# VHH binders against Outer membrane protein assembly factor BamC (bamC): the designs that were tried, part 30

Target 1, 338 residues: Outer membrane protein assembly factor BamC (bamC), of Kangiella koreensis (c7rcp6)
Amino acid sequence: CSWFSAKDGTEDIDDRYMKSQQDLELQVPPNVKQIEVQDRYRVPEGVIITNRNAKGKALSLDPPQLLLVGGDGVREDSEQSHPTVWVRHQDTPFMNYVSRFMMQKNIPVISSTEKQISSDWISDEDEDIFSQYIGSYNLDGQRHKVTLEIIGQNANEVAVQARNTQSQRLVDDKWVTMNTSKTVASQFLNAFLGFYDTERTKEARERILEEGTINVSLGTNSQGQIALIAERDLIAIWEHLPSVLEDLNLSVSDRDQSAGIYYFNVKEPETGFWAWLWGNDETNAKVDMEPGDYQIHLAATTYGVSMTFKDEEGNLLDSNLVTKIYPEFAASFKSRGK
Short names: E, the ipSAE of ESMFold2; O, the ipSAE of OpenDDE; V2, 0.75 times the mean of E and O plus 0.25 times the DockQ between their complexes.

## First folded at step 19 (VHH; framework vhh_6qgx_2)

Design t1 (from r6 with Y103F; at its last look DockQ between E and O 0.29; V2 from the best seeds 0.00; counts 0 for: pae O 8.9 > 2)
Fold by ESMFold2, look of step 19:
Structure t1 (fold): chain B 338 residues (1-338), chain A 124 residues (1-124)
Amino acid sequence: as target 1 above (338 residues)
Amino acid sequence: QVQLVESGGGLVQAGGSLRLSCAASGFTFSSYVMAWFRRAPGKEREFVAAISWSGRTTFYTDSVKGRFTISRDHAKNTVSLQMNSLRPEDTAVYYCAADSYGFYFDTPSRYDYWGQGTRVTVSA
């Protein structure tokens, strides 16, 4: 159409941005990014198989680190000559997490395969905290080599074994061989399992935050006050709220996680010809609220999370105002679940 | 501003060697895991090698083990990839990358900074 042709002479920031910043692609293609996100956001799994022999011990969702230190839900395989545990795992090759642990902890590696990773010497003089953990039961002056190996695997679980393969003690500035130790192997295994649990928990949380649809409705909090109700857990709402406020051109001014409070500001509208010319009217608040400072109080409920709106002094906002702003908040939350 | 600048790429005969270098600036080099990735024509970017912030820990993709060596030089703020016994299959654009966390060293989307890449062509 003719009006379609008439816009050809209109400059757009997007056009200049594209020309100025669109050099040769040196970055990972979008499909790789999509794949990485999908790998990171698999369904939450992390249940540690306590008894591979169907002994009937309870399965636990507790972190492996807690279970190994003194908890239930992580099973040593007492029929093995070295510390061995069964862990639930179904996606990314398990040994990738072992290699990632080694890298992050700066643990020297002398060999790696799809089923086994062996360290070089680990001592108290290393820059990582793991070597100090290993030495916590011994005087300074020891060093050890350890191996982690997959010794059993099926579709949903992996048996990982730790071995202390060599140990030495410093005697008069010389390293002298000493007996290897099940304790050193167990400490190494526990350190790895703690990291594994931490990272799998982060991956599961990221998946929950991305995959969960965030539907928001009008309702009341536990005190009968008007509130926005989200049928998601508190951590999801807490982590998404800054993005929601930003979508609505509202500024987070402060937050207090222990109290469950976000503070935000509604700025004075910028209008008129000059605001239009410079694009400042595009940053005006997208909700019909008086300029000023406000609070959102989050509280867990039996059906999700309540979000109660208050003015800067902590007084409840008028129910008509909350009803008026609800559609914009609900729409922004709905877009956050992907 | 952070910069990673690769060099050392070029044309080489199969069986030959090349040494890639990546000069880093604009961040505390000794606090970063450094890695090399490559993208062959028509293929996805793949992990080649990574080295821990101290240099003590290295990992390589299986296809390059025994042929490639990653190293770093804190005095020069450089990471290098010595590529020996090159094969036509090693033909790719090679990218230097840096990540402060370092846990997902084999995952391209997790890296903070990337270089522009240097082309390596291995003729038969």
Scores: ipSAE 0.406, ipTM 0.809, lowest interface PAE 2.4, mean pLDDT 74
Fold by OpenDDE, look of step 19:
Structure t1 (fold): chain B 338 residues (1-338), chain A 124 residues (1-124)
Amino acid sequence: as target 1 above (338 residues)
Amino acid sequence: QVQLVESGGGLVQAGGSLRLSCAASGFTFSSYVMAWFRRAPGKEREFVAAISWSGRTTFYTDSVKGRFTISRDHAKNTVSLQMNSLRPEDTAVYYCAADSYGFYFDTPSRYDYWGQGTRVTVSA
C-alpha cells in the first residue's frame, strides 16, 4: 500500500492502523482492583474502537499508574527508568504533535526543540488544563514541570519519554522544592497519548471525507471466513455502513463501536410473499435476505476492512448468502463518496 | 475580505526595542493561532513566535527567547510582538500569520492568512 502523505506532511495513519497488532495486555499493579481507560483517552464517537482495552504496563509507582495505549501502534518500553512508549511514526515530525498538544491544551512551555518539549510550571491554577486533560492527581498546593522527549527512533517508531523534572509544593505561601514523581510524568504522557490518538483519528477521518468511492470485494476475514473486504480503513467503513444499510433499506438496530459490530434488521415485506425479492417497493430490503436480525462484524486487515455477516445468534451466515448480497453492498459502497 | 496588517517596524539601534502590531479582520480571530514570521535579506522565511487561541500558550524560536514576547488582544483583534534587546541579526521583514488548525505552527505552509509584512532594521 502506497504511503499517502497528507498535504501537511502527515503520514497516512490508515495503513498503520490496518497493520496494527495487539500489544501485550496491561498489567495491573498490586492493590488495584480494576483500571479502566478514562473517557478522555477514548477514540471520539463514531470511530470504531479496535481493541481499546488497556494496553501497556503498570509502572511501579505509588499510586500505581499505567501507561496507556491510546490506540494501536503504541507500546511501553519497560526497560526505561522513566515512563516511555514507542509510538508508530514515520513521516510527520512527531514533536509537532507534542507542540500541538501543548498549544491546544494551553500548557505553558519553557522550551521546545526537535526532540524535546518542556513545560513551565503547571499548578492547580491550571486546573482547567489538568482537570480536563492531563492528570487525576491532586495538584493542590503543588506545581510541576514535565518534559516529553524523543529518546529513540527506528524506521517506524519513536520512543517518547516523559519526565517530571521539577516539583514544588506551596508552604506558607512559598514554593518549596519537593521530589519529582514518575506518576506525574506517566499521567502527562497518558494525556498526550490520548490527545495523539484523538488527533490522528481526526486526521484520518478528514482524509476519509476527501476520498472517493469505496471498493468492496468478496474475500475472507482473518479467520478464513467468507467476508466482504472494503479497501478503506475501519473508520471509513464504520461511518459509511449506516448509509449503505439505509441505501439497501436495512435498518440499523444497534451498534457496538468497541467491538466493531453493526446490528441491523431485515424487514418483512409489506406486500406479498417474497415481495422483497422482486418488488419495486422502496420499503423492502434490496438484498436477498430473510427477514430478521443480523450482524456485521468489522475488522481491520492488511488489505482493508473485513465485513463478516452473522445472524442474530452470532453464527456465520452461509457463504452463498454472503455471495448473493455482495453485489448490492458493493454497489452501495461505490456510490458513496461520489 | 481577510486582512492582516502589520505595523510598528522601523530602524532601531542594537539593544533597542520595537513593538510590532498586527491588526486582523475578515475572519474569526479567536479561532486562529496567530504567529510572527520573519524574512531576512537573502534568507528564507522563518518562524519567530506563535500564540494559542486563548493567548495562554506561546512559542518562540530559540534565538528570540527571552527577548521577544508575543501577545494578543481579542477585543481589538490584534497580535503584538514586543521585541527587546534587538540585534542586527533580527533585521528582517516581519510577517503576521493566522492558522486555524494550531499545529505545525512553525511551518509557514500551515498558515491560512498572511500580512504584507513590516520592515525591522537593527543597526549595529
Scores: ipSAE 0.012, ipTM 0.299, lowest interface PAE 8.9, mean pLDDT 76
ESMFold2 (binder alone), look of step 19: mean pLDDT 87; pTM 0.890

Design t2 (from r6 with Y103W; at its last look DockQ between E and O 0.49; V2 from the best seeds 0.00; counts 0 for: pae E 3.0 > 2)
Fold by ESMFold2, look of step 19:
Structure t2 (fold): chain B 338 residues (1-338), chain A 124 residues (1-124)
Amino acid sequence: as target 1 above (338 residues)
Amino acid sequence: QVQLVESGGGLVQAGGSLRLSCAASGFTFSSYVMAWFRRAPGKEREFVAAISWSGRTTFYTDSVKGRFTISRDHAKNTVSLQMNSLRPEDTAVYYCAADSYGWYFDTPSRYDYWGQGTRVTVSA
C-alpha cells in the first residue's frame, strides 16, 4: 500500500538501487497474477561466519540465531543475552526510526517510550505485509511479543537490542505459553535494520540533491594511509561514488556494501589516429592509472569519510599514484553536485 | 474527489470528554494511514495521533498518551479521536489527515490529504 503512494518520487531511487543489485528478470511485474516466489533470502542451513565472528570466538552450535550485519555501520554485540547491534547514528533521534518502522509494518504496539517500543501479539497473517519478513516457520500457530530498546551508546553509536518477551503456541484452540526465542528476536531486529538502512539511504540521496557540491581533499585514513577525504556521511559518498566513477570512464565491476568496498576496472586505452579522430578515445579512463582492477575502501571517520585506494589484491596503492589521480576524482565529485 | 470531513468539535469544560470524527471519501480508505493533528493559536501544527491501515498500530504525542484514543471503522470509512480528561492546553483546531506511505506519520508536510479542521475549546 505504501508502494502505491501519491508520492512516487521517493520510490524511484530505491528501484534503481535494487535493479543494479538484482537481475532485471527479477523486477518484471507479474501480469494479471501475483508471481509465486520462494523466499530468495532464506539463509542456507549451516553456520555463517563473518570476519567479526571469526576473531577468537568459539563456533556456536545454535545456527538459527543469525544476525545480518552490514559492515562498519552495524556491528553485533555477541556479549549480550539478547540479539544486540551497535548502529552508527548521529543526528535524528534514533527512536523515531523505530516508531516509523512499527507504523510502516503495521506492528501492534502496547507501549512506547523514548528508549523502547514493545509490541502486542504478532502472529502469522496471510494479509500482513510483515509476515513476509519474519517468515512463517516461527509463526505457524505461534504468537510473540517483541521489544526494541536502546540499551547503550558510545560516541556515535547506539546499541539496539531486540527481546522476545512472550511466546505462545496454539494447542487445541488454547494459547499455551512456550519458551521465548532468540531467533524470533533476531528476525525482528533484522527487519528493523533493513528498514533503517533503506531510510538512511533515501535521506542521504535527498541531502546530495539539495547540497549540490561534494568537496574532496587529499589526506589520511584512520590508519595513517593516504586517502581521499570527504566531509560527508558514509551513505552519501557510497551512493554518489558510482556516478563519479562513470564520469571518469571507470566502471564498477563489483561492490560489497557490508565491507564498504567498490571494485572498479581501468580498461586498456584505445589508441591510434582513428580512435582520436572519431572520439573513440573519449571512453578511455580519465585518470592516469595502469589498466587493471582496483578497489576503493570507504570508512567513516570522526570528520567524514575516507576513501582508500587499493589494487586488485587489496594492497595499498603508492602515494604518488593516489596524489596523481586525486585531482580528477576531486573535480568529478565537485561537478556531480547539482 | 478526495474528501475528509471532521465533526464533533465544540466547547467543553476541563476534565470532560469529546469525540471527534472524520468521514473519508474518494480514496481506498483501508490503504491509508490516518492521523489527527492540531494547531493552537499562534503555534505550528503538531502531531496528535496516528493509526495504521488495519488499525493495529497507534502512536500518540506524549501530552495526550493515556487520555486520547484513535480508532478507525472500515465499514463507515471513518477515523475517530476519543478525547478524555481534557485540559485547557488541548484547545486547538483539530485536523484529520491521510497518507498512503505511512512511515512519516508524525510529519505534517508528508500527508497527502487534509480536512478543513474542527475547533475544540476547553474551558477551565
Scores: ipSAE 0.329, ipTM 0.760, lowest interface PAE 3.0, mean pLDDT 74
Fold by OpenDDE, look of step 19:
Structure t2 (fold): chain B 338 residues (1-338), chain A 124 residues (1-124)
Amino acid sequence: as target 1 above (338 residues)
Amino acid sequence: QVQLVESGGGLVQAGGSLRLSCAASGFTFSSYVMAWFRRAPGKEREFVAAISWSGRTTFYTDSVKGRFTISRDHAKNTVSLQMNSLRPEDTAVYYCAADSYGWYFDTPSRYDYWGQGTRVTVSA
C-alpha cells in the first residue's frame, strides 16, 4: 500500500486504518480476567468528603486522559503542565483550523488571535454536537471555558496547548466557580485534533483530485488478470471512481474501503431490448455491459492502481468485456481531471 | 430561487457607522453559515466576518475586530453587519454569502450563494 504522503506530509487516515487491520490482533493478555461486574468497588455510601483543606495540590482525580495521538504528525509534549501536542503543519496557518473547528462546532469565541483562541462558556446547553464530540465528559450542570494556544513552533510543527481557564457548576440555579480540569482541556484538545486530522485528510484528497487527468490503460493486476490500470495513487482512484461511475450512468451500490471494492449496478434499459446500446437516453448505462451488479477491485501496483472487474458472484469478468468497456472508463477518468 | 439581497450601503464620513443587512430567500437559512465579504477597488474579495448556524460563533478579519459586529435573525432570514468607526480603507462593495459546509468560512470559493453587493464609501 503505497503511503500516499500528501505533499504536506499528511498520511491518509484511511490507508493507515487499512494497514492497522493487518497488524496482529490485539491479543487480550491471558491474565486479564474478565472484569466481573462484582469487582466494581462500590464507593461506600456516606463518605462525607470532609472539606479537608487539602494542603496538597488537589490531585486531579480525573483519569489521565490520553491525548489522542490520532494523526500522523501529532506527538504529545508530556513535559508541559497542560495538555500539549506538537502538530505538523505546513501551508495553512494552524489557527485557521482552530477557527474552523470552533465554527463547525458552534463554539462561542471570546477572542481570537494568531496564536490563541479562547472560548466562551461551553455547556450542555450548547448544541448536541459539542457534547458528542468532546467525548465522555459530562457537561451536565457545568460550563467551561477553554483556550487553545500556540506555545511553540519550529519549521514544520507547532506546539498547541489546551487550557481549561474557567469552570462553573450550576447550584440552585446559580453558577458557582469550580476548579478547572486538565481533563476538560484534554478532551477539548482531542476533539480538535480529531477535527484537524479529518480536515487535513480531506484537503489532501481534494488536492489529489485536482491534480490533472488520470490516465487509464488496459493491463493486468498483480495476479495477471486483466484490469484497468490508472496512473494514480489508490486514494485518488478511490475518490474519483464514484464520479466516473456516475458519468457512465452506473450507480454505486456499496463500497468496502477496507477491501478496496466498489459495488455498482448497471441499470436495465428503460425502453426496449438493448436500448442502452443505441438509445440516446441519458439514463442508460454508457458502457456495453449487461444489466446487473458488478464489482471493481482496486489494488495498488507499481504503476498505479489496478481496477479489476468482477460480477456479482465475484468472478472475473471476461477479458473481452473489460476490453470493451475500457475506452469509456478511460475517457471518463481523463475528462474529470481537467 | 436563491436570493441574497444586500442593503444599507452608502456614503459615510470617517468615524461614522453603517448597518448592512442581507435578506436571504430560496434556501434553508438556518442550515447555512453566513458571511460578509468585501471587495475594494483594485483589490480581491476578502473575508470580513462570518457567523455560525446558531449565531453563537463569530469571526472577523483582524482589521475590523472591535469595530464590526455580525449578527443574524432567523425569524427574518437576515444577516447584518454593524460597522462602527468606519475608515476610508473600509470602502468597498460588501457582499453577503452563504455556506452550507461552514468549515472554510474565510474562503470565498466555499460559499454556495452570493449577493450582488452593496457599496460602502467612507470619506476622509
Scores: ipSAE 0.451, ipTM 0.802, lowest interface PAE 1.1, mean pLDDT 79
ESMFold2 (binder alone), look of step 19: mean pLDDT 87; pTM 0.888

Design t3 (from r6 with S31Y; at its last look DockQ between E and O 0.01; V2 from the best seeds 0.00; counts 0 for: pae O 9.5 > 2, grease 25.2 > 24.2, placed apart)
Fold by OpenDDE, look of step 19:
Structure t3 (fold): chain B 338 residues (1-338), chain A 124 residues (1-124)
Amino acid sequence: as target 1 above (338 residues)
Amino acid sequence: QVQLVESGGGLVQAGGSLRLSCAASGFTFSYYVMAWFRRAPGKEREFVAAISWSGRTTFYTDSVKGRFTISRDHAKNTVSLQMNSLRPEDTAVYYCAADSYGYYFDTPSRYDYWGQGTRVTVSA
């Protein structure tokens, strides 16, 4: 994200060290015996400093952008020159998800085919796009076009490649062409993959789980600790809880079925260059909890299943906090039955 | 200007060997899958071999498997095709091509850049 926040655009980090003005000779204090700078590192006269950007070693000046979504069914194709992932999919045409992503994020689309979707300019200048989000979004005076394309397919997977096809920067109120960035493409791909994962998970659960209204109340567990009480059996709650957490924009990090424990993470609000893609209210936790890791312990009770909330260390959450988050959880559980 | 310049073609007897080379310039070589195609007289251009961005993966048409080897040198911006056990059926103009995507490597229309070709003639 910091790459895009640099005022001067794609600051060629490589040029910085070349432009590094010889800092003032470290004055060795008078009493320090003249460290004979043994010429050990004298660049021998005649060493052709091959320009770092020697024609052919085009190391992408872009910082390596990791594809963050290593979720189940997604793997990176490292053999590609552009950000590419293999995505497992079987049912719905893959590009439908891309279309849905574009629509949900209000990303303008120039073209859409069976194998490719291309955005129009993504910029903060598009007030209509960003106005629905956290006020004015600043892309640091840049705008970009991105393409998602299926570049391969096997029986169970599609290879999806992201490309930043055009980039411009605003200079003196004029858009000037700038170099495209693999980082931009990677970030865009990550945003989409996050969306895809969420949607696929949601759809899978809708198909597998019998949707019904689950009533949740504030109560106590068997130990007398404050808990949410869901009026269903343990299996049902176990199966529904991921969906509820998802609805609340909480990320399940792990689970222990034997212990009846869900681990989830409250994400920090997304800030930065790509906040508009994943940092919207839709991606932020819908519960008023501090960012961090938490636990939900499920236990069968006489009246249903108790959900006991704990912090990362396994300490019981404050009763006030549980009371505060109760309405959101209750609403989420209820909405699944519609 | 983008250039792909093929070399190494010539006349060879059946069973012989040739090494083709393609020198790339005017584009970021490392961003492209490189490939060889060939066109025999009266035939359409056909895929011969491709090599991935990293050079770790290679692809061959069935008729050349085990006989041809594609390689690339990032330092020199070159792609090579070692052709062994040549057959009269291998007679063609061989073209070097570059594709930035890395898939559909057997589809000529996918490739962004092409060389002018080098002629390989295999006599019986």
Scores: ipSAE 0.008, ipTM 0.255, lowest interface PAE 9.5, mean pLDDT 76
Fold by ESMFold2, look of step 19:
Structure t3 (fold): chain B 338 residues (1-338), chain A 124 residues (1-124)
Amino acid sequence: as target 1 above (338 residues)
Amino acid sequence: QVQLVESGGGLVQAGGSLRLSCAASGFTFSYYVMAWFRRAPGKEREFVAAISWSGRTTFYTDSVKGRFTISRDHAKNTVSLQMNSLRPEDTAVYYCAADSYGYYFDTPSRYDYWGQGTRVTVSA
């Protein structure tokens, strides 16, 4: 389910907010796991082989090159005899991701250590999703055992190597041994790397949402006037402010984005016997303000954004009043980041 | 309503065997990763074993590898833990858990559903 959709009835704002948060991490190049359609020679026929001829030279008969993800986290180690990549990695023990990959793709495991996980037989005849991602050309009527191993590590990188350790082909309803393949190992490694990138991206988005609280404090604007201060960019505050006002049962009456001004109204409290009877207290303003029209002036500062409150005529509100309304505004802003 | 009901716990001598069982109801069993966790006195829950929704993939914590076997029976909606060569340090309350996402199979806080646990005591 969509975590941010469940929190908000203003889904367009959540989509806009979520897209801004997603841009904090580098994305893989668009052509990872894609066929780039060009009139290029293909020998042997296959998606992965033709797309790896990125140097412009004639295609060699060497095994397909390893499919790489992103410019920020993965690099090939061509010095190794088996497909190997260095992956930028922090925090969680790296082998947890290999274990999770095996579990998620329903890949049978015959051994597992802190540095190595080895599969039992993998075949595309098992209508399992992993066959689609490893590539059917090299797996039709075949089965393979593969190993993923950490062969090197430093503070910020892990070297992950794939090996195809056993291979068999189905002949007359019997499995017979065939040569192992760097191509199978590369395809398996690419499947893992795609999984890893996807899951790290989801984890990063989750951390950003958990850490993306909008904390608001009392302070002063650049003119020394009392203001609410948010350590976020102007666009973020501008986009969140209508929802904050709605949370506080305040009506946006107008806005001027070029001037950075929101206009809002504090309505007369519903009182008397009938308001008491119908339970309309939940629609009354949640801030201690006199009914009337007000303005919020947003300005970018070196510290973030200042929010200066003014009355209908543009006069500053009393500092006592700003101090009294601050807790409700701060609480509403804080819930926007969760 | 989802229920996970463990059974098969008890007292056993060191070197002996027990088979734990967990009966699942209230959800589609075949869509869930199943796991066993345990909590020894004075410790947090720790991962013991997990099995993929098809049963093809299993993982075990190092201290139980070669001694414990996790299995599942889709016809009976049960997951089992065969515990052989038991040691006093295996003494704990054992919990059955289920998670539909299954990604964080070794992380207790990520599981959707939990049983109430069954006590296993291994005497010297």
Scores: ipSAE 0.371, ipTM 0.791, lowest interface PAE 2.5, mean pLDDT 75
ESMFold2 (binder alone), look of step 19: mean pLDDT 87; pTM 0.891

Design t4 (from r6 with S100R; at its last look DockQ between E and O 0.35; V2 from the best seeds 0.00; counts 0 for: pae E 2.7 > 2)
Fold by OpenDDE, look of step 19:
Order: C-alpha cells, then structure tokens, then sequence
Structure t4 (fold): chain B 338 residues (1-338), chain A 124 residues (1-124)
C-alpha cells in the first residue's frame, strides 16, 4: 500500500485502504486440517527450575514479538540487540510524538531529552492506561521502566530503540528486581508506534482540511453518470463531506469508508410540507430534496473526486435533481476552504 | 462560565523564586491537561510546562527544566508553577491553559481555555 505522499512530505495512512487491491486469498496449505492449539509450552508440573547458572546465552524465552511494523514508513532494524525501528520522519521532531504518547497515556517520565525519554515505573496500577492501550502488557505484579531513544538518523528516517531498563516483581509486598525483557520493550514500542500512526494520520487529515477552498463542478463519474466533481483527493473530500452536509442541514446517518459511501438523511421540514423551500428555518435542509435517505458515492477520478448521488435503494438520482442541488453543495465546499 | 485565573506573578530578583497559581472553574478540571505558557515582550507565546490529567506526567521546555515544577491539585482545581532560580529571560506574562485531549500539549492552538495571564518580571 503506497503511502500517499503529500507534497509536504506527510504520508496519509488513511488512503491506503481505499487503494488496496484484493490480493490473493490466503490459501491454507492443503495438509493443514485442524489448527490444534497444542499448548506446547506447558511447563510440566514439578520441573524445579534449578538456578542452573545458565552457561549459555540465556535464550530469551520471550516470544519474538513482532514489532508491529504497522503502517507505511516503519521498518524493523533486526540487527539491533534491542527492539528498533526506522521511522520516516520529516516535519515535527520525532521526540515530540514520544512526549505526546507519554502524556496521553499518563506514563510518568523520569527524564526527557532531545533523543531519549525514560519512563518511571509502569505498573499494573496503571490499569487504565495499559489495559486499553498497551494491550498485552502482563504487568500483573510487575513494574517496568522503559526508554525510547533515537539511536540513528538519516535524511528521512530516525531509528528508534526501545529498552526495558528495569523490571521488578512484587513478592510478599516488596518489589524485587527481575530480569528485563525485550518483550516489554517491544510491546512498549508497538504501543508507541500505534500512537504515532494515529497522530500522523490525524495531522494529515487536519492539513487536508486546511488546504483551502474545494471547487466543485457538474460532471460525470467513470460510468458516465451525472456527478459532482470535486477538485481534491479522495481523502480530502471524505473528510470535508460531513461538514458540507452539516452546512446544508443534512444529517450523516452512516458511512462506509471502504466503499467510499456516505449515507445522509434529509429531514422533514418542521413546519408544513416543503417549508424548506420558503422558510428561513435554519433547521431545514438547505437543498431542494425530498425528505428521506440518500447516498453519496465517492470515487477518485482523473480530475478529482466524483460524488454520485443515490437514493435509499441505491438508484441514481435524477440528473435534474443533481443539477439542482449542485449550487448548494458547491457553495458549501467553497466556503469551508480556510 | 469557564474561567482560568492566574495569580502569583510579580517582581523578583534574579535567582529568586515565585509560585504561580491558576484557579480553574466552569469545566471538569480532571478531564483536562493543564499547562503554562509565557509570552515575553516582543516574542510569541511559548510552551513552558504541562501536566497530564492525573498529574503523573509532566513536561517542560528545555530552558526551565530543573528550575520549574508544574503541579496540580484536583481538590482545589488549581494548577501551579513553582519557579526557582529565576532569570531575566524568564520575564514574561504567564498564562494558564487547559486542553482536553493532550495530543499537542506544546501547541497553543490546541488549548481550549486560557487565563488572562500574570506578569512575572525578573530583574538582573
């Protein structure tokens, strides 16, 4: 999924799903009948884990947590001893995102520099924080300190490394030092990366919304059907359309982003039949449409985005009606271009 | 009505200390990140410090790290800024601000509510 690179170097993640082509159906290998979840790791009862001075490299029993290379612009650096990712970064100092993450998650910070942020103890007492957002942190009776550090930088990327610096477990109401875990670090890093992706997406959306006036014209969609053509990318139109509908006193009832469909309702006029045609009632639809449910289908075209209007049943609206509502939509799209 | 009222500003000599306080009313205090900003003469408003909802996370601009401490009191709906080792460059009007989301706590435009400010003057 190619990152839509805006001219300003911001990658909009949201457009990827819209451009996603149906890839080959994951075929289950023919010989795999039943995925028997064999509890392979049942520690047999009675195995006295004798403190054998593990002469060998302590095999990190931590299941290799796949760094959620979630999203375009993140790649794992597998050569590092600690969980490390290269993240594409251009505009905002990267550490600002880390700071925001820490703030949002109410993670106590012991130190913050331009290249490193270190947490204080993160424990299960922070249930609100970890259960919802950090997912699989098994912090029951444990507390951990973690650091995020920029360990490298190139023209377009920063290498970010997570470290679990200290770990303790609660034993008989006393905190006892335990071995640190790469898993903990990976989980933390993944949580951050999720946040980072979300924030970048939001920022991208905001930028799109601020890019100014959207020109709308009457035209045809790819099927030759009458449509409004907006001279912006699909994401921009998708993000603007709720506001446009609101401006027109139309209510969004549902949306299907994957299909590029908005569902909206034309309200019954409060006073009398067709009061919206004559009345100054700010609550009435500002378009000459019959009350009911409608659809707007968005599709990318060579010249922008086509907005195809349909009724509740999915039938194309009459060309005359689309022509009639065109000025209102066009005006609304133009007015919001700050 | 939402109000943020700053207090504690004044004239202080270099090396001195001040404690600023901001009293919040008219909104759910615990649901907001609180921050201090400052505006020096002829300069733009800049981030000084922020504190998360719970108070567990604090951030400071680099120039005040180690000298300033932000805290909040939920019982009193107040946020405070202890300023130690003040310098002439700390001279500014200090503003209290509240942000519900805390995503961009160092960005003034993200804050929903602002106080009127309290003047801090640090003499050489």
Amino acid sequence: as target 1 above (338 residues)
Amino acid sequence: QVQLVESGGGLVQAGGSLRLSCAASGFTFSSYVMAWFRRAPGKEREFVAAISWSGRTTFYTDSVKGRFTISRDHAKNTVSLQMNSLRPEDTAVYYCAADRYGYYFDTPSRYDYWGQGTRVTVSA
Scores: ipSAE 0.464, ipTM 0.794, lowest interface PAE 1.0, mean pLDDT 79
Fold by ESMFold2, look of step 19:
Structure t4 (fold): chain B 338 residues (1-338), chain A 124 residues (1-124)
Amino acid sequence: as target 1 above (338 residues)
Amino acid sequence: QVQLVESGGGLVQAGGSLRLSCAASGFTFSSYVMAWFRRAPGKEREFVAAISWSGRTTFYTDSVKGRFTISRDHAKNTVSLQMNSLRPEDTAVYYCAADRYGYYFDTPSRYDYWGQGTRVTVSA
């Protein structure tokens, strides 16, 4: 089985990378995000402060907390009474990542189910707990219990909520109950989201390197619409698609990972004597499509990923057109999946 | 040389109890995540329980929650699995495993060191 192969003296890339970082680093260094952005993700569009002080009132004892919701595939659910985000996820039990996060951070667990993990007391006095996961200002002389729970799920998304369920402050060598905090919950959720993003990126890189070739077939999505089908996980196809589009001289104009959509442009062909003379026609699209803006909608299926092509308005492309462009896409996926 | 030596296996009636022990040597025990895995006849190894290097964080597979307890003793360099309310489905060879970085605690391929296993048979 594969675990025996991993122990026969072959270290996987993830294992060597993690062991080096776990031994020496305090936390994630600032430049690690820059490296990952260049390889995997665009820089997040932005983040907002989800907690604020009341105007004209006394200083808040809970400093403002920034909820990390600006990345691809993560969106805030501000309608919930506790910090909640929808995370694009499928094909593996989401709670495995929560439990791995708890183990990595040496967070004590008092209960665990398929939908919920609750911690025992967390304080800054616990050795080997990374203080940055909830911010140092919330643990000095305090301890907290937090819960991460799946409160909703659909085919492509999981809603994960953080709750600060109990809080205490040390007064005269005794722990005294204090108000729970959405700020502590948000900090805990952010720490988990950072872990989750890092681990999914590493898993996608490992899978891509191990698997090599990506074979694409013509088929239908879950709604019966014509689509390109790959027997690979969504993040692998998501990460390869820009390279495929570039190989076909198609320009990525935007992307929305939480919706699973790539937007691309087919340029007006450069033709005529002057384009020929300068060789500019060699950058023309390698697929037979009318110039304009298009969309590719990625969705997980039971057997892999479907890629549904739509026009600028979001209408399904004609099946004859999809069939015509399919061979060039399939060839590019096969070449780029090495 | 690293060694993990399991003991405490045997034959037990359904509903009974058994305590497995794993003696560790050749590495800094207090720096490792420790785990128990099991392999039933005709099946692949599966995760049973794991305990963090400090002993503070534990996880169990669903089928053993509330019945099994993992613990560790840094003075004796041992990890133990207390198995209560045993069922015939718990029949397996039980393996002790160790990994320095260990937060992929449920994934056998992430573990550096393995014991030879101890057999547990639960009769109805």
Scores: ipSAE 0.387, ipTM 0.788, lowest interface PAE 2.7, mean pLDDT 74
ESMFold2 (binder alone), look of step 19: mean pLDDT 88; pTM 0.897

